VH-VL binders against q0atu2. Designs and how they scored, part 293

Target 1, 119 residues: q0atu2
Amino acid sequence: MLDKKARIRTSREYRNVFEKGKRLSGRFLIIYYVENALDNNRFGFITNKKIGMAVIRNRIKRQLRAIVREYQGQVKNKHDIVLVARAGIGKSSFEGMEKDYIAIMKKAGLFARNANKID

## First folded at step 13 (VH-VL)

Design yg8 (framework fv_ivicentamab_arm2)
Fold by ESMFold2-Fast, scan of step 13:
Structure yg8 (fold): chain C 119 residues (1-119), chain A 119 residues (1-119), chain B 110 residues (1-110)
Amino acid sequence: as target 1 above (119 residues)
Amino acid sequence: EVQLVESGGGLVQPGGSLRLSCAASGFTVSDNYMNWVRQAPGKGLEWVSIIYRRGSTEYADWAKGRFTISRDNSKNTLYLQMNSLRAEDTAVYYCAREGGGEWYYFDYWGQGTLVTVSS
Amino acid sequence: AYDMTQSPSTLSASVGDRVTITCQASQSIDSWLAWYQQKPGKAPKLLIHDASSLESGVPSRFKGSGSGTEFTLTISSLQPDDFATYYCQQWDDYSGEAYTFGGGTKVEIK
């Protein structure tokens, strides 16, 4: 579940993720991510004017939040993660954004596997 | 055993249409991201289109409006409908599956089917 | 759309030689790069994905390296079966609509 506690809200918190975090780019998304001292994950979302007008940026933010929410149970706990939408994201389908999110999270090692099983 | 077999290529006049087929065995197309990639005689590889697991599609800019990717899950077959064909569309067309987990690479390819657009 | 530059376009080599092929991306793609081998009249075959991950069944003489914008495929001791055209591949993040392949490098007998 993506409630208020799962969101990065302050400029200082965003700055911390950008300065101390790791960066990984995907096709439509860039993530910045760092371990936090909390018992939960927090997500931030950035869409800039290069993507398009407010109606497009608001659609992208809404869709990204939906994707993050759907897969939050698979994300390794105790991370602050900022998703930055790339200029080309406006041309993507919802599934294109979803695929890119899963791909970059797996590549970053942020998706957990079954914890009760030996691999 | 994973296998992809393309068919439907042939000689067609400029402005004509062709439908290519890609019959898959050893896996289910709807569980994977499926692509078409082409190669003009003596030239390099060029991406054409993708169909996502839930059916969303994306196309190379030059293919938009002329080419349509689709699939029939009951036949485990991928299609490429090609309209308004030009001499520049002459190429071997390959069906390709995206690799597991990391994606954005093609782990299995069909043998290809030749499309020749000529008067 | 971001270009992918592959060099050299043609390379002449002898069996036992060390062969190096380079791909340059116009912007950082981290490690989202794959290498393919194509023999005349055949479909491409995946050799390496994620810049350095060797595909199952591919001989260990093939090695991929690099990250960001510059990537290299090395064949440590060229075998007769290795005379082929090699392609690198990335996704295209600017257009949001294309996967980009390099122009290819033909490795031919000296």
Scores: ipSAE 0.647, ipTM 0.873, lowest interface PAE 1.2, mean pLDDT 88

Design yg80 (framework fv_ivicentamab_arm2)
Fold by ESMFold2-Fast, scan of step 13:
Structure yg80 (fold): chain C 119 residues (1-119), chain A 119 residues (1-119), chain B 110 residues (1-110)
Amino acid sequence: as target 1 above (119 residues)
Amino acid sequence: EVQLVESGGGLVQPGGSLRLSCAASGFTVSDNYMNWVRQAPGKGLEWVSIIYRRGSTEYADWAKGRFTISRDNSKNTLYLQMNSLRAEDTAVYYCAREGGEWEYYFDYWGQGTLVTVSS
Amino acid sequence: AYDMTQSPSTLSASVGDRVTITCQASQSINSWLAWYQQKPGKAPKLLIHDASSLESGVPSRFKGSGSGTEFTLTISSLQPDDFATYYCQQWDDYSGEAYTFGGGTKVEIK
């Protein structure tokens, strides 16, 4: 689980990221991201019906939170980041989602150079 | 020096099976994302399957249920088990390594092995 | 599959010419695109990744450009070794089946 402080929770906060943030798409994920005025990063997660049945969407949401939590320390501070699962994410393995997350975060310039460390 | 050497191709009848091998040298397959890509005679390139660093696998929709990607880390060798082969599976099959740390392009390819499915 | 349209399918050129090959994606893929060169009977060779990043050891006469839905590979001052088939490849596929290749462009002697 991500700390409550590290989560985007209100519709207004999501809207701010979508309207003012940058967008970058990967194979399974789209991120929207913007620098915030806080002392920490915040993450939001969106899984829509195009992905599949509720059981699949809930598994994906849980797995994405686990990935974000694992790599939390590598993310540059003071960002609001929303992860939107693309329709094809239901075909992905956990490692496929993890690889895509890291690829797009590095492409966006949001990861430190040592973000390749896998424990 | 990075090298990938495929073997195991040949002539097989429709409904038959073949197992392809890809022997890697100059790097460790388990430290990389490894793929199979095929090319029908006179046609373009088509992605088949991936095996991730920790062993997760993914397949093209048309390959699911018939093809299985695997590896033997002790032999530094990648495999593709192909079952229920069809005439349209006739192609040169390439073993390919993904480049960069978290990117989706192929930096090294084997020479390919020809699979012909014909009566 | 995510549609990649590559044009022209065949191009005739002379040594010293500048040739341009185009790839168009049916949806925006940012810069998630690579270019490969393939000679008859050989495996493909990586030329460019991330639309414009030249692979180590590839001559500077090869240049990739573009973003979003339209991408180009330009070969300035074509050399004898450049007569080959060229393929683009994307990995930003909304269906999750990344690694879609273009149909190829054969660059042949005029």
Scores: ipSAE 0.572, ipTM 0.863, lowest interface PAE 1.9, mean pLDDT 88

Design yg81 (framework fv_ivicentamab_arm2)
Fold by ESMFold2-Fast, scan of step 13:
Order: sequence, then structure tokens, then C-alpha cells
Structure yg81 (fold): chain C 119 residues (1-119), chain A 119 residues (1-119), chain B 110 residues (1-110)
Amino acid sequence: as target 1 above (119 residues)
Amino acid sequence: EVQLVESGGGLVQPGGSLRLSCAASGFTVSSNYMNWVRQAPGKGLEWVSIIYRRGSTEYADWAKGRFTISRDNSKNTLYLQMNSLRAEDTAVYYCAREGGEWEYYFDYWGQGTLVTVSS
Amino acid sequence: AYDMTQSPSTLSASVGDRVTITCQASQSIDDWLAWYQQKPGKAPKLLIHDASSLESGVPSRFKGSGSGTEFTLTISSLQPDDFATYYCQQWDDYSGEAYTFGGGTKVEIK
């Protein structure tokens, strides 16, 4: 579970990330990201109808939050990051989503060295 | 020195089964994303399957239900079990390691093993 | 199936020539594209990843460029060792395949 301080909650905050942030696409995820003036990172999650029914979208959202939480210590501080799930995410395993998240975060320059937690 | 050595290829009749092996040295299979990629004689490259670090697997749609990717960590060896083989499965089968730890490219390939499905 | 078009399928060239190979994706993949070289009877060898990053040991005459939907591999001064088939590769989120390869470009002696 992510702490409430680590979540993007308002439409105004989401709009700021979309308008001022950079965009990077992965296989299953798109991220929008921008530096913030806070002492912590904040994450937003968007799952839309292209993914599937509400039950599937809610499952994906929970899995993405779990992934973000697991790797939050590797993320460069002071960023607002919005994860948008692509339509194809329903075809992925949990590890496929995890891999895509880490790959896009590394490509964006948001991930610290030695982030591998799997042996 | 990183090496991947495939074996187990040969001539098999349609409907038959075959198990391919890929012996790894210089790195640990269970710590990497491992793939099988095939190439029919004179044709291009075609992805077959992936096994993730925690053991999740994904397959090309045409391979689902017939092919199974697995590994034996004690032998540092990757396997591809192929059932219900068809003439169109005739190809050189390569095992390949993904580079960059969370990237989407193959940094090391085996030399391949030829599978011929014919009566 | 994810659409990846590689062109030309074959080209003839002489040592010292500048060679250009193109790959087009049906939708934006940012810079998630790799290039491989394959010589007859051999396994593919990674040349370039992330559209433009040269793999260690790859000669500087190889250059990758592009982003989004159009990508190019350029060999600025073709050497005898460069006569081979080249493949581009991307991820795939539509056909159920993790990876999709281009159809290949055979670079042969003129």
C-alpha cells in the first residue's frame, strides 16, 4: 500500500503532470513525470475502459500500486509520476507489468543503480 | 565469459515431441529473463517464449498449449518442451538472454539447434 | 499482429559505401528498438539497443537513429565483415508476443 502523501489525488494535480511533464511509453504502461517542490514522490494511476471491465481495471490498478510500492525506494525523490495503463496490459503477467514499470523508470532516468530485488 | 549452448534438436515426425536444452555459463539463468527465438530455414526471426525471474511465462499465441518453457536452476539450464509438432515448426531454435536487466533486447544468443519436423 | 515494416529486403553494395536500412512501426514505440546482425549459419549479434546506443565492441561506423515510428540503421563506410542480414526488433503488446522482429535486410556484395 502507498502512503496517502505519495498519491496524486486531484484533477488539478494530474493536469499539472500532463501539461508540464515528460512522456515515455513502455509495452504496457505510459508514464508522465515532472519534478515537484515536495519532499517526496507522488504517484497517480489511470486505467481506462480500453483495458476491460471494472473488475479487471481495479485488479490492474491494485497490482500497479503494489509494484510502485515495492520499488519506491529506488525512485529519484521529488517527482510526480502518473502511470497510464495501455489496452494490452490485460495480456501481461504480474512480472510482465513489473518489468515494464522498471524498464520505463530506468529509461526516464528516474531509477537508481542496483534496483534488482529478484535473485 | 557468457555462453549459451543449445542441444536436443533433430528430426521428428509430425505430432511428435522434443525437448530442447540451453546450458548457460558465466551467469545465472534464474537471475535473468530468458527467451526462445526461432528461425525457419531462409526466413526471419520469430519470438517463441519468455521465462521471467520469478518463473512467470509468456508464449507466442501459436505456441500456447503446445510449447512449455522451463528451467532447472541446479543445472543452470533453460528448456523448451515442444509437443504436437507440425511441419511449420521446422526451424533453428535459439535461446537468448535479455540485456540491461529490465530492457527489451537480447544481448547474448546461443548458436542454435535445428529442429526438423518431417515424415 | 503488430506491424513492423523493414526496408529494403535486399540491397547490393560495395566496400566503402554508405548503407541505410529503415524500420517503421505501426504506432509509436519511442526508442524501444534494437538492431541485430546475422551472418550465414550464425546466431544474431546485438549491434544497437534503445534506437541509438551502440553495444560494446560494435564499430563506430554503425549508427542507429530515430524515435516514434521511423528508425534507421546506417553503416557509414561498409567493410567486408558487414555483408550480413540485419534485423530490427521491438516489444509487442497486441498479438500476445513479447517481441516482434522486422523482416530483415540482406546486405550483399554488388
Scores: ipSAE 0.507, ipTM 0.855, lowest interface PAE 2.4, mean pLDDT 88

Design yg82 (framework fv_ivicentamab_arm2)
Fold by ESMFold2-Fast, scan of step 13:
Order: structure tokens, then C-alpha cells, then sequence
Structure yg82 (fold): chain C 119 residues (1-119), chain A 119 residues (1-119), chain B 110 residues (1-110)
């Protein structure tokens, strides 16, 4: 499970990431990301009705949280990152979402080889 | 040296089936994202399907339910099973490897195999 | 589902000419775009990925540029080996169902 300390929870915190953050589009995901003043990363997840019914949206959210949890150690520290699922994500496989997440994070400069190193 | 060699194309009647093969050498298909891309005579390129490293698959909307991508790791070979073929499926079929670890481009292509759907 | 437009469909050029081919995406794809060269009877060959990254072994006269919705492939001094059809490629930025290719640009002798 993704630790609660690593989750963006309030509408105010989401709004801050959208207003001040950078945006990068992937195939199935859009990320908004901004450096925070904390000692850890925090993640938010947004699925809208364009994706499909609640059952599909809930499945996507669970799968995205699992992906983020698996790769959390590779992410550059001190960022708030919001993942917004695009309309087509419901037709993707788990590996398709995983591949897109890693591709976007690397392109954004957030997924570096030294992400697990404390200096 | 990376090589991809397609086979299995030929003349088939509407409603028929064909199985295409793509023999890989110089790399392992299960360590890569493998795709099928087709090209109708005198026309452009059209993506068909992908198989991910752990075996997840995705298809172009028009290919779903008729085409199945698979691989045999012991033979290092990629396959495309095509059922319920239509005249519109007439094309050269290429297998293609995705470049890099998490990119969305094709760095190596086979020479293609021609599938003709005609009476 | 959103699409890419590639232009022109055909262009005639002479050796030594500067050639520019354009791809338009209906929505921003950042720099998720590759360029391929295809000669008659042959498989496509990767030239450029990530809009501007030249593949190893591809001559420096090939240059990719652009981001967002407009991308160009430029050949600064056309050589005899460059007469071919060129394709751009991205993922389908709306549905996510497919990798999408442009319609192709045939560069032929004038």
C-alpha cells in the first residue's frame, strides 16, 4: 500500500500542484508536479467520468497506486505529483500504465538512477 | 546484430485465418516491447498490436476480437494470429521492437510479410 | 480519436536542396514523436526519436525539431539516398488505443 504520508489529500494541496506545477502528457497519463518543502514525495490521483463507470475508475486508481508504490524509491525527493488518468486509460493493460508512468517520470526528469540515494 | 524475420503471409479468402511469425535474433523478445505494424499496398503505416515484457497485450480498436499477439520465449519468436480476415486487412505486416527501456518508438523492424485477402 | 496530419503528401526535389516535412498533431504530444524513412520494398528505418534525437548512424543532414502540435523534419542538403517516403509517429493522444503514424511524405526526384 502507498503510505498515507505520501498521499496528497486536500483540495487545496491538489490546487497548488495544478496552479504552480509543471505539466507533462503521456499516452495514458498526465502528470502535474511541483517541488515541495517537505522531506518526502506526495502523490495524488484523479480519474474522471470520461474514463468509464465507477468500477473502472476505481480499478484504475488502485492500479496507479500500486505502480507509484512499486517505483517510489526511484523518484527524486521533495515533489508533489498528481497523476491524471486520460480517457483512454481504461483500455490499457497494467503494464501499459506502468510503462507510461515510467516514461513520463523519466521525461520530466523525476525518475533518475540516483533517486534512492541519500546525500 | 539485431534481426527480425517475418513469415506466414500469403493469399487467403475473406473470413479465413493466418498466423504470422517473427523470428528474432541478437536480442530476447521477452526483454522487450514487441509490436505488429501493417501497411496496405501504396498506403501508410498502421499500428496493430503490442505485447509487453510480462505478457500484457493491447490492440488497435479495429483489431480487437480478431487478432491475437503472442510469443514463444523458447523460440524467441513473436506471433500474430489473424481471424475473420477482410479485404481491408490486405497489407505487409511488420514486426517491430520498441527502442530504449520506456520509449514509444520502433528501433528495429523486420522486412515484412505480405498478407493478401481476396477471393 | 485525434489524428496526425503530415504534409506535403509528395514533394519533388533535386540533389542539394533543403527539404522540410511537417507533422501536425491535433493536441499537444510534447516531444513524443519519431521520424522514419522507408524506401520502396523495404522496412521503415528509424531516423529520429523524441522529436530531435538523431539515431546512431543517421547522417547529420537530418534534423528534427518542434514540440507540442507542430513538428518538422529537415534534410539540409538532399542526397541521392534520401529519395524515400518519410513518416512521423506518436501515440494516439486522445484515446490511447494506438500508436499513430502520419500519412507519409514521398520525396521524389524533380
Amino acid sequence: as target 1 above (119 residues)
Amino acid sequence: EVQLVESGGGLVQPGGSLRLSCAASGFTVSDNYMNWVRQAPGKGLEWVSIIYRRGSTEYADWAKGRFTISRDNSKNTLYLQMNSLRAEDTAVYYCAREGGEWEYYFDYWGQGTLVTVSS
Amino acid sequence: AYDMTQSPSTLSASVGDRVTITCQASQSIDTWLAWYQQKPGKAPKLLIHDASSLESGVPSRFKGSGSGTEFTLTISSLQPDDFATYYCQQWDDYSGEAYTFGGGTKVEIK
Scores: ipSAE 0.618, ipTM 0.862, lowest interface PAE 1.4, mean pLDDT 87

Design yg83 (framework fv_ivicentamab_arm2)
Fold by ESMFold2-Fast, scan of step 13:
Structure yg83 (fold): chain C 119 residues (1-119), chain A 119 residues (1-119), chain B 110 residues (1-110)
Amino acid sequence: as target 1 above (119 residues)
Amino acid sequence: EVQLVESGGGLVQPGGSLRLSCAASGFTVSDNYMNWVRQAPGKGLEWVSIIYRRGSTEYADWAKGRFTISRDNSKNTLYLQMNSLRAEDTAVYYCAREGGEWEYYFDYWGQGTLVTVSS
Amino acid sequence: AYDMTQSPSTLSASVGDRVTITCQASQSIDNWLAWYQQKPGKAPKLLIHDASSLESGVPSRFKGSGSGTEFTLTISSLQPDDFATYYCQQWDDYSGEAYTFGGGTKVEIK
């Protein structure tokens, strides 16, 4: 549900983030992140079979997109960020995933107090 | 001056129920992530449950179906409803507040209330 | 859920000693680890969060270090008030358990 330009869409783009990016793990999420040469942020989402059946993986992916969309104004500009759901995420509430996302993004230094200010 | 004061502990028969209270002062419960943590006599600490800012809840696997965390915002009080109690539930129960805005550590704890499950 | 192993389970020490307590996770937890002090009959007290960040009001003789799977809490010059049980806590358990505590290390008078 994110704008098309805010999504990581190709295997090559995902590979770039994994190979050149930094990694930080939280309770339910791992992020890989790297600065990009664009004028905006891009997000990728990975839910694998360890999580559970397709219906669960699809729900989690939609919930993660909703969380990212809600907080996109807090994220420092010009980053490619991939969210990888960990196996235990199926036991989480929506707020549990949201809390984990915010915690890991702040720890990575990717949230800024003035992220919504026009420069 | 942040304070957490638990009450409601006591002696209960196996299979019985008990409701614990945690009265908070110096901060607002609904603005924080609130937890219950227990400690059996002479044993270590064991996480029980969390209630998130918007009311989502999560439980330790062994607590699911028997324990319910809740709060009353008008009384600034956290609760733990415990049903189908077993001897193994004998412990001091602490309420604990999470610190660091979105981080997963407990910055303030109550004094604890003892629950003894015995015939 | 993966194990949190604390060692030693009991440690005898004298005032002025340097004390080191170790906490090991069976899988990497990055730096999602806190240390707590618990005195007899009292609630736990936060000492350190994020492996090495000293909580406000905690004496500088307490230091945390480590990342990944091995973490240490060091007390550089043990004081009478430091005889207590110490616990590590993680929150990176992807099995969905969350908030796993170590078994504790009791620091006793030698």
Scores: ipSAE 0.407, ipTM 0.815, lowest interface PAE 3.0, mean pLDDT 87

Design yg84 (framework fv_ivicentamab_arm2)
Fold by ESMFold2-Fast, scan of step 13:
Structure yg84 (fold): chain C 119 residues (1-119), chain A 119 residues (1-119), chain B 110 residues (1-110)
Amino acid sequence: as target 1 above (119 residues)
Amino acid sequence: EVQLVESGGGLVQPGGSLRLSCAASGFTVSDNYMNWVRQAPGKGLEWVSIIYRRGSTEYADWAKGRFTISRDNSKNTLYLQMNSLRAEDTAVYYCAREGGEWEYYFDYWGQGTLVTVSS
Amino acid sequence: AYDMTQSPSTLSASVGDRVTITCQASQSIDSYLAWYQQKPGKAPKLLIHDASSLESGVPSRFKGSGSGTEFTLTISSLQPDDFATYYCQQWDDYSGEAYTFGGGTKVEIK
């Protein structure tokens, strides 16, 4: 589970990231990201009905939170980051989502120098 | 240095099965994302399947349930088990390695092995 | 993207010509696009990744450009070795069936 302090919780906060943030797409994920005025990172997660049934969407959300938590220490501090699952994510594996997350975070310049490989 | 050599192609009857092999040298398959891509005679390229570093697999929608990607780390060899073959599966099958650390393009391809499904 | 459309499907050219091949995605794929060259009877060979990054060992006459939905491969001065079929490939697949290839562009002798 992600700490409450590390979560984007309000519609106002999500809206701020969408309006002022940069956008980068990957195979299964889109991220919106903006530097914040806090001393920590915050993450948001969005899955829509085009992905599939509630069971699939809930599985995806749990897996994305687990991935974000695992790589928390590699993310450059002071950012609000929203992960939006693309329609095709329901066909991905856990490693497929993990690979996509790492790829887009590195491309965004949000990962620190010592980002770990999948092993 | 880096080399991929496919084998196992041949003539098979509709409804039959065939297993393709891809022997890798110059790198370790378990440290990479490995794929199968096919090409029907005179047609374009079509992605078939991927196996990730820790063994997760994904398939093209049309391949799911009929084709199985696997590897033998001790032999540094990739496999594609093909069941319930149809005339539409006639193609040259290539194994391909993903090139970038966290990107999704193919930097090395084998020479391919021809699978012909005909009575 | 559900569709990757290459144009033209066939192109006739002479040695020394400037050749332009276009790849269009049905929706934005940022710069997540690669170009491959395939000679008859041979496997595809990577030319360009990330829309414009030239692969090691590929001649400088090959140039990739574009982003979003429109991408171009340009060969500035066609050589005999360049008569081949060229494919674009994306990995920003909205449908989740990733690694979608374009239909190919055959560059043949005029």
Scores: ipSAE 0.437, ipTM 0.822, lowest interface PAE 2.8, mean pLDDT 88

Design yg85 (framework fv_ivicentamab_arm2)
Fold by ESMFold2-Fast, scan of step 13:
Structure yg85 (fold): chain C 119 residues (1-119), chain A 119 residues (1-119), chain B 110 residues (1-110)
Amino acid sequence: as target 1 above (119 residues)
Amino acid sequence: EVQLVESGGGLVQPGGSLRLSCAASGFTVSDNYMNWVRQAPGKGLEWVSIIYRRGSTEYADWAKGRFTISRDNSKNTLYLQMNSLRAEDTAVYYCAREGGEWEYYFDYWGQGTLVTVSS
Amino acid sequence: AYDMTQSPSTLSASVGDRVTITCQASQSIDSWLAWYQQKPGKAPKLLIHEASSLESGVPSRFKGSGSGTEFTLTISSLQPDDFATYYCQQWDDYSGEAYTFGGGTKVEIK
């Protein structure tokens, strides 16, 4: 689980990210992201019924939070980031979701340069 | 020198089984994402399966339940176990390594091994 | 049903020509697209990844461009060695397939 301080919780805050943020799609994930005026990053998670039953959606959300938490130290500070799971995510492995998260975050410029590779 | 050499292809009857091998040299398979990709005679490329660095696997929907990707780290060799083979499985099967740390592309391919499913 | 479309399926060209191959994705893939070259009887060879990043050792006459749903591969001055079939590749974002290939474009001599 992520610290409460690092979670986007209100509909108003989600709307701000969707309306003012940039969008980037990956294989299993879409991120919406915007710089914030806080001292920390905040993450939101959206899983919709297209993914599957509640049990599957809850598993995916838990796994995404675990991935975000694991890589939290590599994320550039002062961002609100919403992860939206795509319909196909229910067929992914944990490593598949993890790889996609790393790929989209690096492509968005939200991970530190060379976080997983020495140049 | 990076090299991938496939073997194990041949003629098999419908309902039969084959195990393909892909011997890697010049790099370690467990440090990479490894894939099988096939190509029916005169047709295009079709992804079959992936094995991730920590051993998670994913399959094309049509391959699930029939095909199993695996590796033997001590032999630096990738495998594809194919069961319940159909005429539609007739193809050249390629072993392919993913390039980059977080990207989705294949930087090295084997020369392929032909699987023919016919009575 | 979420396949990529390549056009044309076949084109005839002469040495020195500029040829353009197009790949369309059913939904935005940003720039997560690679291009491969395949000669008869041979395995595919990587040309371009991330839509526009030229692989080491690939001649500069090959150029990739595009983002979102529309991508192009351009060969600015076709050489004899370039007669081959070209494939684009992305992932399938609906079915969860790791990789999806376009139908291919055969570039043959005029």
Scores: ipSAE 0.530, ipTM 0.853, lowest interface PAE 2.1, mean pLDDT 87

Design yg86 (framework fv_ivicentamab_arm2)
Fold by ESMFold2-Fast, scan of step 13:
Structure yg86 (fold): chain C 119 residues (1-119), chain A 119 residues (1-119), chain B 110 residues (1-110)
Amino acid sequence: as target 1 above (119 residues)
Amino acid sequence: EVQLVESGGGLVQPGGSLRLSCAASGFTVSDNYMNWVRQAPGKGLEWVSIIYRRGSTEYADWAKGRFTISRDNSKNTLYLQMNSLRAEDTAVYYCAREGGEWEYYFDYWGQGTLVTVSS
Amino acid sequence: AYDMTQSPSTLSASVGDRVTITCQASQSIDSWLAWYQQKPGKAPKLLIHYASSLESGVPSRFKGSGSGTEFTLTISSLQPDDFATYYCQQWDDYSGEAYTFGGGTKVEIK
């Protein structure tokens, strides 16, 4: 349910993030990220068959989009960000995925200072 | 000051059950990520389970189906229900609080409670 | 599950010695590693988080370094209070098992 402008849409754009971007690993997620020349952030999502059956992969993709959307306002820079789900993500809880996302985004310097402490 | 006090350990026969308690003071368990970690006599540390702020839970693969982490917010107390106990479960069990919202390290530990599984 | 190999398993040292303990992860874990000190009969105590961030109140003789697959804990001038077992801990596990600990390094008096 992310707006189309906030999605990475083309194979060229995904390749750009993988080739020029930085990589950071979390417990359940890997992000690749690179600064873009746009007025907004764009997100991509990758889930492979090693995670599990289609029903599990579809659930994870929906949950990752929900997490990204919820924290969209706390991402402070103009970036293209690709989330790659690691094989173990199928065993995580929603809050486990959410915590991992916050952790990796903060480590990358992509979250605004004190973003997760806003009431 | 922050304090965690475990209780409920003791001698139990193989196949038996035991419930451990961890009474917290100086902070609220529902505002934190709470974990159980164990240590067999003369051995190293081994993670058991986590309960997240909103109640999601995760377990070590060997603990799934046998152990259940829970809390009682009115008593500010964390629990570990252990079923189908085996000799290999003999250990000191610690409850531990995570120090950061996103760093996954344990900043405070209880004193531990010894569980002995023996015939 | 990522293997955490801690070495040496036992170390004999004297007061004033420089002590180095190593942790190796079978896969890269970035800097997602903490160090703990455990004295006999006591719970572990946090020393360092995020590979190199010294916890408040921990003496400056303790230093953590490294990233990726190889990490070290160094005690620059061993004190009597430092005879203990040390553990590293990571939280980057692709198998879904979190919070893997190293096997521990026991620092004993000579």
Scores: ipSAE 0.446, ipTM 0.809, lowest interface PAE 2.5, mean pLDDT 86

Design yg87 (framework fv_ivicentamab_arm2)
Fold by ESMFold2-Fast, scan of step 13:
Structure yg87 (fold): chain C 119 residues (1-119), chain A 119 residues (1-119), chain B 110 residues (1-110)
Amino acid sequence: as target 1 above (119 residues)
Amino acid sequence: EVQLVESGGGLVQPGGSLRLSCAASGFTVSSNYMNWVRQAPGKGLEWVSIIYRRGSTEYADWAKGRFTISRDNSKNTLYLQMNSLRAEDTAVYYCAREGGEWEYYFDYWGQGTLVTVSS
Amino acid sequence: AYDMTQSPSTLSASVGDRVTITCQASQSIDSWLAWYQQKPGKAPKLLIHDASDLESGVPSRFKGSGSGTEFTLTISSLQPDDFATYYCQQWDDYSGEAYTFGGGTKVEIK
């Protein structure tokens, strides 16, 4: 699980990322991201009803948090990043979501260079 | 030197089965996302299936229930098992490797193997 | 049915001409677009990925541009070995396929 300090939790903080951040879309995920004034990264997660019922949305949220946690060390420090799940994500495998996350983070320039050596 | 060599194509009757092979050299299939893409005579490219590095699979909706993608890591070979073949499945079948690590494009393709479904 | 519209379907041009091929996506794909060249009887070959990144070994006369929903492949000075069909490709937002290809553009040299 992600520590409290690594989570975007307030509506004001989400709003700041959406208003001031950059946007990049992948197949299953959209990220919004902006530099912060903290010593750490913070992540937010949004799953809407278009994905499916609560049981599916809750599974997706848990899986996204697990992916973010696993690759936390690869992310350039001092960013607030919000992951918005697209409607099609409910049909994806864990690996499909993981692949999309890594691809968009690399394309955004948010992954450290040494992350490129992961098979 | 990266190479992909398909085999197993041929003439089959409607309702028949066929197994395609794709022998890889110069890289490891289990470390990559591997795909099958087909092309009907005189037509464009159409995606068939993917196998993710950890073994998850995904299929085009028209291929679900009839086609199975798999691999043999000891032989460094990708397979496509095709069942309940229809005339519409007549095509050259290519295996293709996804580029980079997580990039959503195909950097290497095999030469293709022709499957003809006809009475 | 397909999320990608590629135009024109065929074109004829003389050696030395500048030719442009267009792909339109039904929704924004940022720069997640690749271009492939397919010569008669051969497998497709990657030319450009991420809309504008030229693959190693591909001649500099090939250029990709665009972002969002409109993308172009330009050949600045057509050569005889550019006789081929060109395809664009993107990921799919679950229209029944993981990847979607354009319909192809056949380039015929006069």
Scores: ipSAE 0.565, ipTM 0.869, lowest interface PAE 2.1, mean pLDDT 88

